# Designs tried in a protein design chat: VHH binders against Probable cyclic nucleotide phosphodiesterase syc0937_d. Part 26

Target 1, 255 residues: Probable cyclic nucleotide phosphodiesterase syc0937_d, of Synechococcus sp. (p05675)
Amino acid sequence: MVEDFAGDAMTLSIAQITDLHLLVDPQAALRGCVTTPRAAAVFGNLKQRSPDLLLLSGDLSEDGSPASYERLRDWVEELGCPAIAIAGNHDQPERLTEICGRSPFMGEPVYSIQGWRIIALDSYQPKRIDGRLRGDQLDWLDQRLGEDSSPTLLMLHHPPVLIGVTKMDAIGLKDGPEFLEVIAHHQQVRLVLSGHAHQAFIQGRGLTTFLGCPATAMQFDQPELPAGWRSLELEPDGSWRSQIHWVDTDSIHFA
Below, E stands for the ipSAE of ESMFold2; O stands for the ipSAE of OpenDDE; V2 stands for 0.75 times the mean of E and O plus 0.25 times the DockQ between their complexes.

## First folded at step 22 (VHH; framework vhh_nb_b201)

Design m3 (from e1 with F101M; at its last look DockQ between E and O 0.74; V2 from the best seeds 0.73)
Fold by ESMFold2, look of step 22:
Structure m3 (fold): chain B 255 residues (1-255), chain A 119 residues (1-119)
Amino acid sequence: as target 1 above (255 residues)
Amino acid sequence: QVQLQESGGGLVQAGGSLRLSCAASGFKFSNYAMGWYRQAPGKEREFVATIYSGGSTYYADSVKGRFTISRDNAKNTVYLQMNSLKPEDTAVYYCAAGPWMRQFSFNYWGQGTQVTVSS
C-alpha cells in the first residue's frame, strides 16, 4: 500500500539502519540481544520495500571483525541499492573500508539525488565513545552548504543535540554547539539523522528536524522493542515524511 | 606496512608546472580517499586537495583553479597537477590516505617531495 502511494519517480525513498552491532559469531549476544538475526530480519524487510538509498549510520559492527563486515557487505550487495555508510564509535573504519568499500557502497561524502543533497559526516574518534566533527570538517561543511541551496539531509553517528537522557548526552557530539552554529546559517538543511542513542527521537530547531533512529539491535529506552529502522520519503521541494518500523526477528528469513 | 611514495618534485620557475605522483601499497587503494598536504619551513602542514574513492575532489582555496588531483586505481597512484605555480607554493608536498568515510582524518602519510618555485 505504501509502495503504491509512495512510488513517484521524483520521490526519494530512503531507509536508515543503525547500530547493528554485528559480532563475529552470528549467534552471539550483546546485552541479551542476539544482534545478527535482528539485522538479518531488517534486511529482509528492506528487500521487500526496495528503497532507492540505504543509509548506514554507524556502529555496524560491535567487534570490528572481518566476518561481521563481510556479512553486512553480503546483505547490502543482495539488497542492490546504493548505500552510504559511516563509522560509529564501535566500528573499525579501516576494516569497514577494506570490506565494504565498493559498489553498491558509495565512496563519497556528498551525494546529490532527486533534488536533495545527502552529506555524510564523520564524528568517529579513535578509542572514544563520544563524537567530534572537528574544525576542518565543519569548515568544509559550511563551504558545501554555501555553494548549493538544495534541500539537504545530513547524517552523522553521534546526536548533535541534547536528547534529554543524561547518560547519552554525556557521550554525544562534543562539538555539537559548533555544528549547530554552522547549520544555523543554512536554511536548506532540513534533516539531520543520527544513531548511537538506540532510541527514536525527534527535535526541531528552526527549519531543521533532528531524527534519532532506533537500533536494529537492542533499544536503550525500551528493551522489549524489537529491531527498528527508519523510512524516509523526500520530495524535491524539501518536504519529507518519516516512519519508524519495528521488525519481529522470527517474521522474515534473510541470509 | 602501508607505503606512500611521492615523486615528481623539483625546482620550477614561477608560472610553471609540475606533476606529482604518489605510489601506494598495503591497502585496497580504490576504497580509500587520497589527499595532498604541504608544509613550508616553519609552518604547519596545510591541506591542498583530496580525491574520494567515488571521484569527487575538494581543494584548498589557495590552489583552486591551478591544481588538479586525480587517481589511477589500476596503478594505485594519485597525482597532483600543479599549474601556474607561485613562490608561495614552495613546500614539501605529502601524499595522504585514509578510509573514505574519515573526512580529513588521514591515517597514512608519505615521506614528502620538495617543490621549490623560484621567482
Scores: ipSAE 0.667, ipTM 0.859, lowest interface PAE 1.4, mean pLDDT 91
Fold by OpenDDE, look of step 22:
Structure m3 (fold): chain B 255 residues (1-255), chain A 119 residues (1-119)
Amino acid sequence: as target 1 above (255 residues)
Amino acid sequence: QVQLQESGGGLVQAGGSLRLSCAASGFKFSNYAMGWYRQAPGKEREFVATIYSGGSTYYADSVKGRFTISRDNAKNTVYLQMNSLKPEDTAVYYCAAGPWMRQFSFNYWGQGTQVTVSS
């Protein structure tokens, strides 16, 4: 069963934010990075852009505190668009569910929106940094992709491809090869979004593009860069555009 | 304290029907995915059905068309309607709960209820 969003044949505007690493104390820093103001600035920027859909690709909280998730919930509610959230390795899934598991957060793994199918995958493993989908979920994905040929966007926290950074590749999706084998048989998969890497990247295999997203928290490759997010414009014909956005906190005013 | 309590199991003849219930407490029920698993003697626990917080359902191939999972959020209860039961459906049936979006990673389990289908 698929959750259907009502919409005409219009461009679907999506915002992806990831790796917020929110803390209980909004003034606390993670490795010298005050994560809360950075994330807040990104949400401020998003309010101006009014995306149709928000994708949260994990590591929403650093400490799993209720306060961190409540803050996120409040921001998403203020943004006023539906949100799809998945857990990263730093998240506490039960608390995330308790606090953010209701509207505007959507609680389905599969959506049909303006000609696109969006599938959220769970790569979270308890007490592990790396990710795994596991065979049962891969079989499930294969079945879902077999039932609908619409252009499809997949979202998971851990990158399923090697990005060329040894330390990051060591903690990526461990069954990445198996995942890639599954989607190789489904040409409608156009986009695979991930977080975790704290940097933008782009790779292509066939008709599928793999997109990494910068963090609202610190960037690993270019630590001098500010908070970032990714925009996507999805067309009903399966074409798409994407752009990375960097948010300068000095240029953002909060009402 | 999280609790899942199954009921409705019993002995039924092949071709018969049973309706299992699972009463949940100790968590935000409406936000969680709920599921049913079963374990037959000498076999591993196997997936039967899942219902997400949004209402979508998924079934094992062995029970498709015969079993229906549903939920009543007002009662914090998940149900498994089992029709056209077969002897191979004989097992202990377990209610499970997991964070939303995680149909394959349940973290709460009931004690189980015995379902026996006689030939």
Scores: ipSAE 0.775, ipTM 0.878, lowest interface PAE 0.7, mean pLDDT 94
ESMFold2 (binder alone), look of step 22: mean pLDDT 87; pTM 0.885

Design m4 (from g1 with S53H; at its last look DockQ between E and O 0.63; V2 from the best seeds 0.00; counts 0 for: pae E 2.1 > 2)
Fold by ESMFold2, look of step 22:
Structure m4 (fold): chain B 255 residues (1-255), chain A 119 residues (1-119)
Amino acid sequence: as target 1 above (255 residues)
Amino acid sequence: QVQLQESGGGLVQAGGSLRLSCAASGFKFSNYAMGWYRQAPGKEREFVATIYHGGSTYYADSVKGRFTISRDNAKNTVYLQMNSLKPEDTAVYYCAAGPWFRQFSYNYWGQGTQVTVSS
């Protein structure tokens, strides 16, 4: 009798979605983009792919409304896999916590699975567009990385590196240099994922790769592109692969 | 209205123990990270311990092994058990609450309770 409902492979399948910019009215537009249908289409795609872990890297709501967070919560609960969420500069952290602060959302900044550590970082600054990690969080991160040399993925909303786009770099992570100094001493940090920029990017620094994820909402680099999301496959030996997926709302019914 | 009310402070001889409590109301306690901070006169507020709603705990190096943070979600209460107290632990201790993803950026603070450790 061989019934394997979860694969025996040690590969960790991750989905990253970001910059959903949900609104109280599911038919409301933001800069010509009706953001809720786009996010819903991505969730439909995720249900078919059945990831082991969902990463929600901020700007989940545009208006911080309870209804927008309730919709997100309902979609994540329907998907059923563990989810790690952080706030972006548009979010309302207290409402996100009140509405989405329970299973399957993780209530912890560190998640260990399949030989990897996933660490969520908070770059949110009240009433600001740009980000900052702050000294106490950076000290905490250094301690976490010093305790465990497992391959590590870090997630934060604001890109910690300059991406070569003047507007985005002006509103990125203000203490990016301090962050980079911390991780330079920890060779197990393989991946650093971010959102905020509404476009894909890839940069390497030593053994660390920085990945920017396109939005489920509008893309700033190529406005014609539809909703985007990132898949990751992580191997126990620390190797990984990543792919960007584009999802058109015109061909997908809301579920 | 959000409210955090500390209790359990007092005067203790070095080597002694105290247990601080913090009763919380006005938010969904089980969804929040809870923490303890302390401040001695003329000093900056200092992180002591945090407990996430998933149960994981973290401590400042200066208290690790001597202090234990815990929570009772049914009673909306967080505790700090302080053992092997030293004069340098003398401070006002503040309870804090915040979103778990806003690490060390707590939004809600109590009024504080004085802990004084005599040599």
Scores: ipSAE 0.562, ipTM 0.811, lowest interface PAE 2.1, mean pLDDT 90
Fold by OpenDDE, look of step 22:
Structure m4 (fold): chain B 255 residues (1-255), chain A 119 residues (1-119)
Amino acid sequence: as target 1 above (255 residues)
Amino acid sequence: QVQLQESGGGLVQAGGSLRLSCAASGFKFSNYAMGWYRQAPGKEREFVATIYHGGSTYYADSVKGRFTISRDNAKNTVYLQMNSLKPEDTAVYYCAAGPWFRQFSYNYWGQGTQVTVSS
């Protein structure tokens, strides 16, 4: 069964936020980066944009603390749009589910929204940094893609493609090649969103575009850059636009 | 402490029906996906059915049209209605729970209940 969102054939506005790495102490720093105010600034920016859907592509918490997830929940509730949240390798999946498991957070793997299909995948492996979907989930994905030809957006935490950074590629999706083989047979897959890389990237294979997203936490490639997020505009005809947004905390008033 | 307790198993003749129940405690039931798995002697554990907190359901092909998974959040209970049972349905049936995005890797499991379908 697919969760259907009722709506007219309008542009679907999506915000992707990833790699927040929130901590129990909002003043605490991760590798010199105070993650909480950076994330807060991004949410402040999002309130002005009023997206239709929020995609949270993992590493939401650094320490898995209840406080970190409660803070995220409060921000998402204040934003006032539905959210789909998956776990990254730093998350505690059970606590994430306990705190961010109900409205506005959605708890289905497949959605149909304004002509698009959105499928959330799980690449989380307990006590591992790298990701894996595994054969049963890949088979499941293949079946889901076989039953509907609508333009499709996939979301997972670990990048399924090599991004050219050796250290990051070593801890990406280990069964990336298998994943790519599956989606190669389904041309309706237009977008594959991922986090984990803490940087924007874009790659294309056929009709599928792979998009990396900056972190609200530190950027790995360009550490001088501020918190970032990605916007998507999805059209019912399968066309789309995307933009990276950088949020300077110095220019934002925190109420 | 997380607990999943199955009940409702037993001996039934082919073509008969059983209703399994799984009582859950120790986690926020309404936020979790619930599932049923089964393991026959000498075979690997296999997926039977899953229900998400949003109400979506999935079934193994072998049980589609015969089995129905449902949940009662007020009772923290998930059910498996099994109709038109076959001898090949004989197995220990396990209740499972986990985050909705971890349906392929449930982390909470019951002890199982035996279902035997005689010819």
Scores: ipSAE 0.785, ipTM 0.888, lowest interface PAE 0.6, mean pLDDT 94
ESMFold2 (binder alone), look of step 22: mean pLDDT 86; pTM 0.876

## First folded at step 23 (VHH; framework vhh_nb_b201)

Design r1 (from m1 with Q103M; at its last look DockQ between E and O 0.70; V2 from the best seeds 0.00; counts 0 for: pae E 2.1 > 2)
Fold by OpenDDE, look of step 23:
Structure r1 (fold): chain B 255 residues (1-255), chain A 119 residues (1-119)
Amino acid sequence: as target 1 above (255 residues)
Amino acid sequence: QVQLQESGGGLVQAGGSLRLSCAASGFKFSNYAMGWYRQAPGKEREFVATIYSGGSTYYADSVKGRFTISRDNAKNTVYLQMNSLKPEDTAVYYCAAGPWFRMHSFNYWGQGTQVTVSS
């Protein structure tokens, strides 16, 4: 059974946030970056936007502490929309599931929402920085995509494409080529969202667009940039729009 | 201290039925996906069925229509109803638990229960 958010044929508003790198101490800094206030500012901005769905594409916690995930949970609950959260290489998947595993967090890999199919994938590897989906999950994905021809959005933490930054490409999705081969046979895949890169990017292959998302934590390549997030507007006909948003951390404080 | 304990395995004739149970403890059961895997002699461990926290289920093609996975969150138990059993279903059946996004990489495993289907 696929979770179906029944609604009228309306535009689906999605917010993607990624690479929060929350710490047990909300005042602590990661490499000079106060991650908690930055993430808080983004959530403050999201409250004003009122997205229909929140996508959390990994590296939610830096230290895997319960406090970091509880803080995230509280923010998401306050935001008041459903959320899909996957793990990045810094996360503790079990603790993430313990604390962020029930409403408003969703616990399914596949959703049908307003004409779109959303599939969350796991690229987490224990004790590794780079990602891998592995053959079993790729087969599963291929099977899922064979079942439904609706416009589809995929989400995973590690970028499955090379973004042209050597250091980042070295720690991306290792079985990216295999992933690309699978989705090449399924033209309904319109969007592939990822985190991990701490920067926005756009690449196109056929009808599929690969989108990177800025971090709420520090940005790579442009460290002067503030916290960021990505909005998506998905139309029932399979068309979509996306925008990057930058949020000043001095404007909003979350408890 | 996560624990998964399988029960319900045994010897059954072809065409018969078994119901496996897996009692879980040491984690917030209702938040986790639960699964069944099996390993036949000389073969690799293979996926049988998974049930997510939201109730969605997935099955291996080889067991579709014959096996049903279900869960009781109040009892912290996952079940596998196996009907129309075949000799090729003979294997050690393992209960697994993990985050919903780790469908094929569960972290927690039971010790397994033997299922033998005779011709």
Scores: ipSAE 0.816, ipTM 0.902, lowest interface PAE 0.6, mean pLDDT 94
Fold by ESMFold2, look of step 23:
Structure r1 (fold): chain B 255 residues (1-255), chain A 119 residues (1-119)
Amino acid sequence: as target 1 above (255 residues)
Amino acid sequence: QVQLQESGGGLVQAGGSLRLSCAASGFKFSNYAMGWYRQAPGKEREFVATIYSGGSTYYADSVKGRFTISRDNAKNTVYLQMNSLKPEDTAVYYCAAGPWFRMHSFNYWGQGTQVTVSS
């Protein structure tokens, strides 16, 4: 007999991709990188992995063009899993909403999944490269965290911590200290995922781990690195593991 | 062209109820978060309620338990049911729409409808 086992939970498999920088012309290069084929290769990789949830942590389009968002939409539909997307500083939020604002893209900022809460935060600032969460969103976040002590993953585009790279730190999250004060009061915040920096990083602060995801496009720390993405496996008890995957689009050793 | 048209405002006695409606056109309504905001004379515009495309709702503390936001995607309409009204609820109420991920950063706004609660 088949029953609803909502009380039983499994490992939640998550893929994070970020900083795709898609362009109208799929063969166009940005800083020597043809970004669309790299993103496509990552989606091929994701299809083989079959994640339960896709996190798209911003800078999905470089030029904010409808064609770039339509391409993203089609890839996410082909992947066949729910997706949570936020805007990065290069995105056009209205076009992203108009084109990607429906299934399989989830239209809610808070998701309860497999004993975890996943909260998407908006650090986008119109016409700026740096990010800001703003007091009203920080108050909202504090309330959400106070209501539920489940293990929590937060996602935002701009790193809320200094990573030790002068250029990136100058254009990070401007109210990062205020954000850190909020989450310091909530021990259930285990993970904070970000993009923007085009490089992997891991930083611990108290009980929280901050994970920077490499771009599917160019990497700023090591330009020779290929497209990257992050996998996460979340356990109902709040434990987790993560790894970075590099997708070499021209390697015969890839398989 | 994007249009948001509020209706249902008016004069009501304290303790009474009103239901505001906002008809939307010119965008893919089901893709957007919808919200209600209000502005009393001499005050800043204030968040009242938001409903996301996935159905989740959030309220300002001052209205929680008294106001209910809802949406009808088939009619491209968002509603605000306002119960147990107080004189401090007197304001112009604005309908708003924006990206689902941009909390309190809405791109489209209605013209407003006056709600006046008499003591």
Scores: ipSAE 0.556, ipTM 0.813, lowest interface PAE 2.1, mean pLDDT 90
ESMFold2 (binder alone), look of step 23: mean pLDDT 87; pTM 0.887

Design r2 (from m1 with F106Y; at its last fold request DockQ between E and O 0.76; V2 from the best seeds 0.73)
Fold by OpenDDE, fold request of step 27:
Structure r2 (fold): chain B 255 residues (1-255), chain A 119 residues (1-119)
Amino acid sequence: as target 1 above (255 residues)
Amino acid sequence: QVQLQESGGGLVQAGGSLRLSCAASGFKFSNYAMGWYRQAPGKEREFVATIYSGGSTYYADSVKGRFTISRDNAKNTVYLQMNSLKPEDTAVYYCAAGPWFRQHSYNYWGQGTQVTVSS
């Protein structure tokens, strides 16, 4: 069963944010990066843009504290659009579910929206940094992709492709090759979004484009860059556009 | 404390029906995906059915068309209606709960209820 969002044949505007690494103390810094103000700045920017859908692709919390998720919840509620949130390797899945588990947070892995199918995948492994979808989920994905030919966007935390950064590739999706084999048989998969890498990247394989997203927290490759996020515009005909956005936190006054 | 308690199991003849219930407590039931698994003697635990927080359902191929998973959030209860039961459905049936985004990964498990289908 798929949850359908009925709407006019309109462009679907999506915002992807990832790797917020929120902490219990909103003033605390992670490796010199004040994660809370950076994330807040991004949400401030999103309020001005009013996306139709928010995708949170993991590492929402650094410490898994209830306070970090409550802060995220409050921001998402204020933003006022539906949100799909998955866990990264730093998240506490139970607390994420308890605090961010109801409207506007969505609780289904599969959606049909404006001619697109959106599927959220779980690459979280307990007590591990690297990711794995696992055989049962890969089989599930293959079955889901077999039942609907609509243009499809997949979201997972760990990049399923090598991005050419040794330290990141070492902690990516371990069953990436298996994942790629599954989606190679489903041409409707047009986009695969991921986080974890703390940098933008783009790779293409056939009709599938793999997109990495900057973090709202620190950027690994270019630490001088501010908080970032990715916008997507999805057309009913399966075409799409994407852009990286950088949010300058220096101009934002936090009350 | 999290608790999942299964009930409704028993002995039934082939072709018969049973309705399993799982009463949940200690977590925000409505936010979680609920599932049923079963384990037959000498076999591995296998997936039977899942219902997500939004109401979508999925079934193992072996039970499609015969079993129905449902939930009552007001009662913090998940159900498994089992029709057209077969001897091969004999197993301990377990209720499970987990985050909706975790496919085939559940954090909480019940103690199980025995279902025996006689020929």
Scores: ipSAE 0.858, ipTM 0.923, lowest interface PAE 0.5, mean pLDDT 94
Fold by ESMFold2, look of step 23:
Structure r2 (fold): chain B 255 residues (1-255), chain A 119 residues (1-119)
Amino acid sequence: as target 1 above (255 residues)
Amino acid sequence: QVQLQESGGGLVQAGGSLRLSCAASGFKFSNYAMGWYRQAPGKEREFVATIYSGGSTYYADSVKGRFTISRDNAKNTVYLQMNSLKPEDTAVYYCAAGPWFRQHSYNYWGQGTQVTVSS
């Protein structure tokens, strides 16, 4: 027997998908991208991966239609793992809640699992493209972080840091500096995940790493890239690893 | 049509108890976070308690240990049990509902119920 076959039962396997931009018509295109087949291919990939937790970091629907949220709900239910979803600037938060607000979607903003805390933040602003967390939510976050020093992953739709693309930075998180001040007081915040920018990025600030996830739809930095998603492996000691996966839409259909 | 209707307010002596109820209709109650807020005369509305669809609860420091929020999804009702009431708790209490991923700033609000605590 080889001891290196021992399972790593405490490793938390996470998938992040973002910016699906689903439309009522599954054949409809947005900027030349037929978004539904791309998202379906990613769900096929996730089924093979069998993650412990799915993070959906916003812009799940482009048009906020009931049909687009029903399709998402059905895919997540078929996958069967717990899911944490937030709204992006294109979403309709009440419709997302009404249609997707049940198991396996988690109805909690804070989730503690395998030595980590995962906290969802709402940067949505009605009728705006840019994001804001607001003082009341930032105070809430500060209190939650003060209660527990476990390694922590934060998820929000809008990047809280400048990524070096002026048009994306102009519509990012408007109270990013205030958010960063809160985070600076809490060294256990290891990861901050976002979407919105339709491109991968990585930045370090102190002990915190900021990760941007590419879209399942079109990518803004390299339009030729296919659907993308992020895997994360979190260890109980607070270490982690991350990988971007690219999925050819012609190869796999989630049905 | 979404409706939130508070009840159970009234006049109570300091040290007493009241139980507020909020009956909800027009949305899938079990999918939403539910909360209580209060507004004293001349002051801004302030957070009291929230219960998420998954069951987690959060309280303002001023009420922690004295107030308990709960929900009954079969009856589409959220409750606030208020014990050890103080004159400082005097306010109109509002029921609120919003998406589970939102902390504060909910979308649906009731009309309020008056709670008055006398010395």
Scores: ipSAE 0.692, ipTM 0.871, lowest interface PAE 1.4, mean pLDDT 91
ESMFold2 (binder alone), look of step 23: mean pLDDT 86; pTM 0.878
OpenDDE, look of step 23: ipSAE 0.784; ipTM 0.886
ESMFold2, look of step 26: ipSAE 0.661; ipTM 0.857
ESMFold2 (binder alone), look of step 26: mean pLDDT 87; pTM 0.882
OpenDDE, look of step 26: ipSAE 0.824; ipTM 0.906
ESMFold2, fold request of step 27: ipSAE 0.582, 0.589, 0.558; ipTM 0.823, 0.820, 0.815
ESMFold2 (binder alone), fold request of step 27: mean pLDDT 86, 86, 86; pTM 0.876, 0.878, 0.879
OpenDDE, fold request of step 27: ipSAE 0.857, 0.805; ipTM 0.922, 0.896

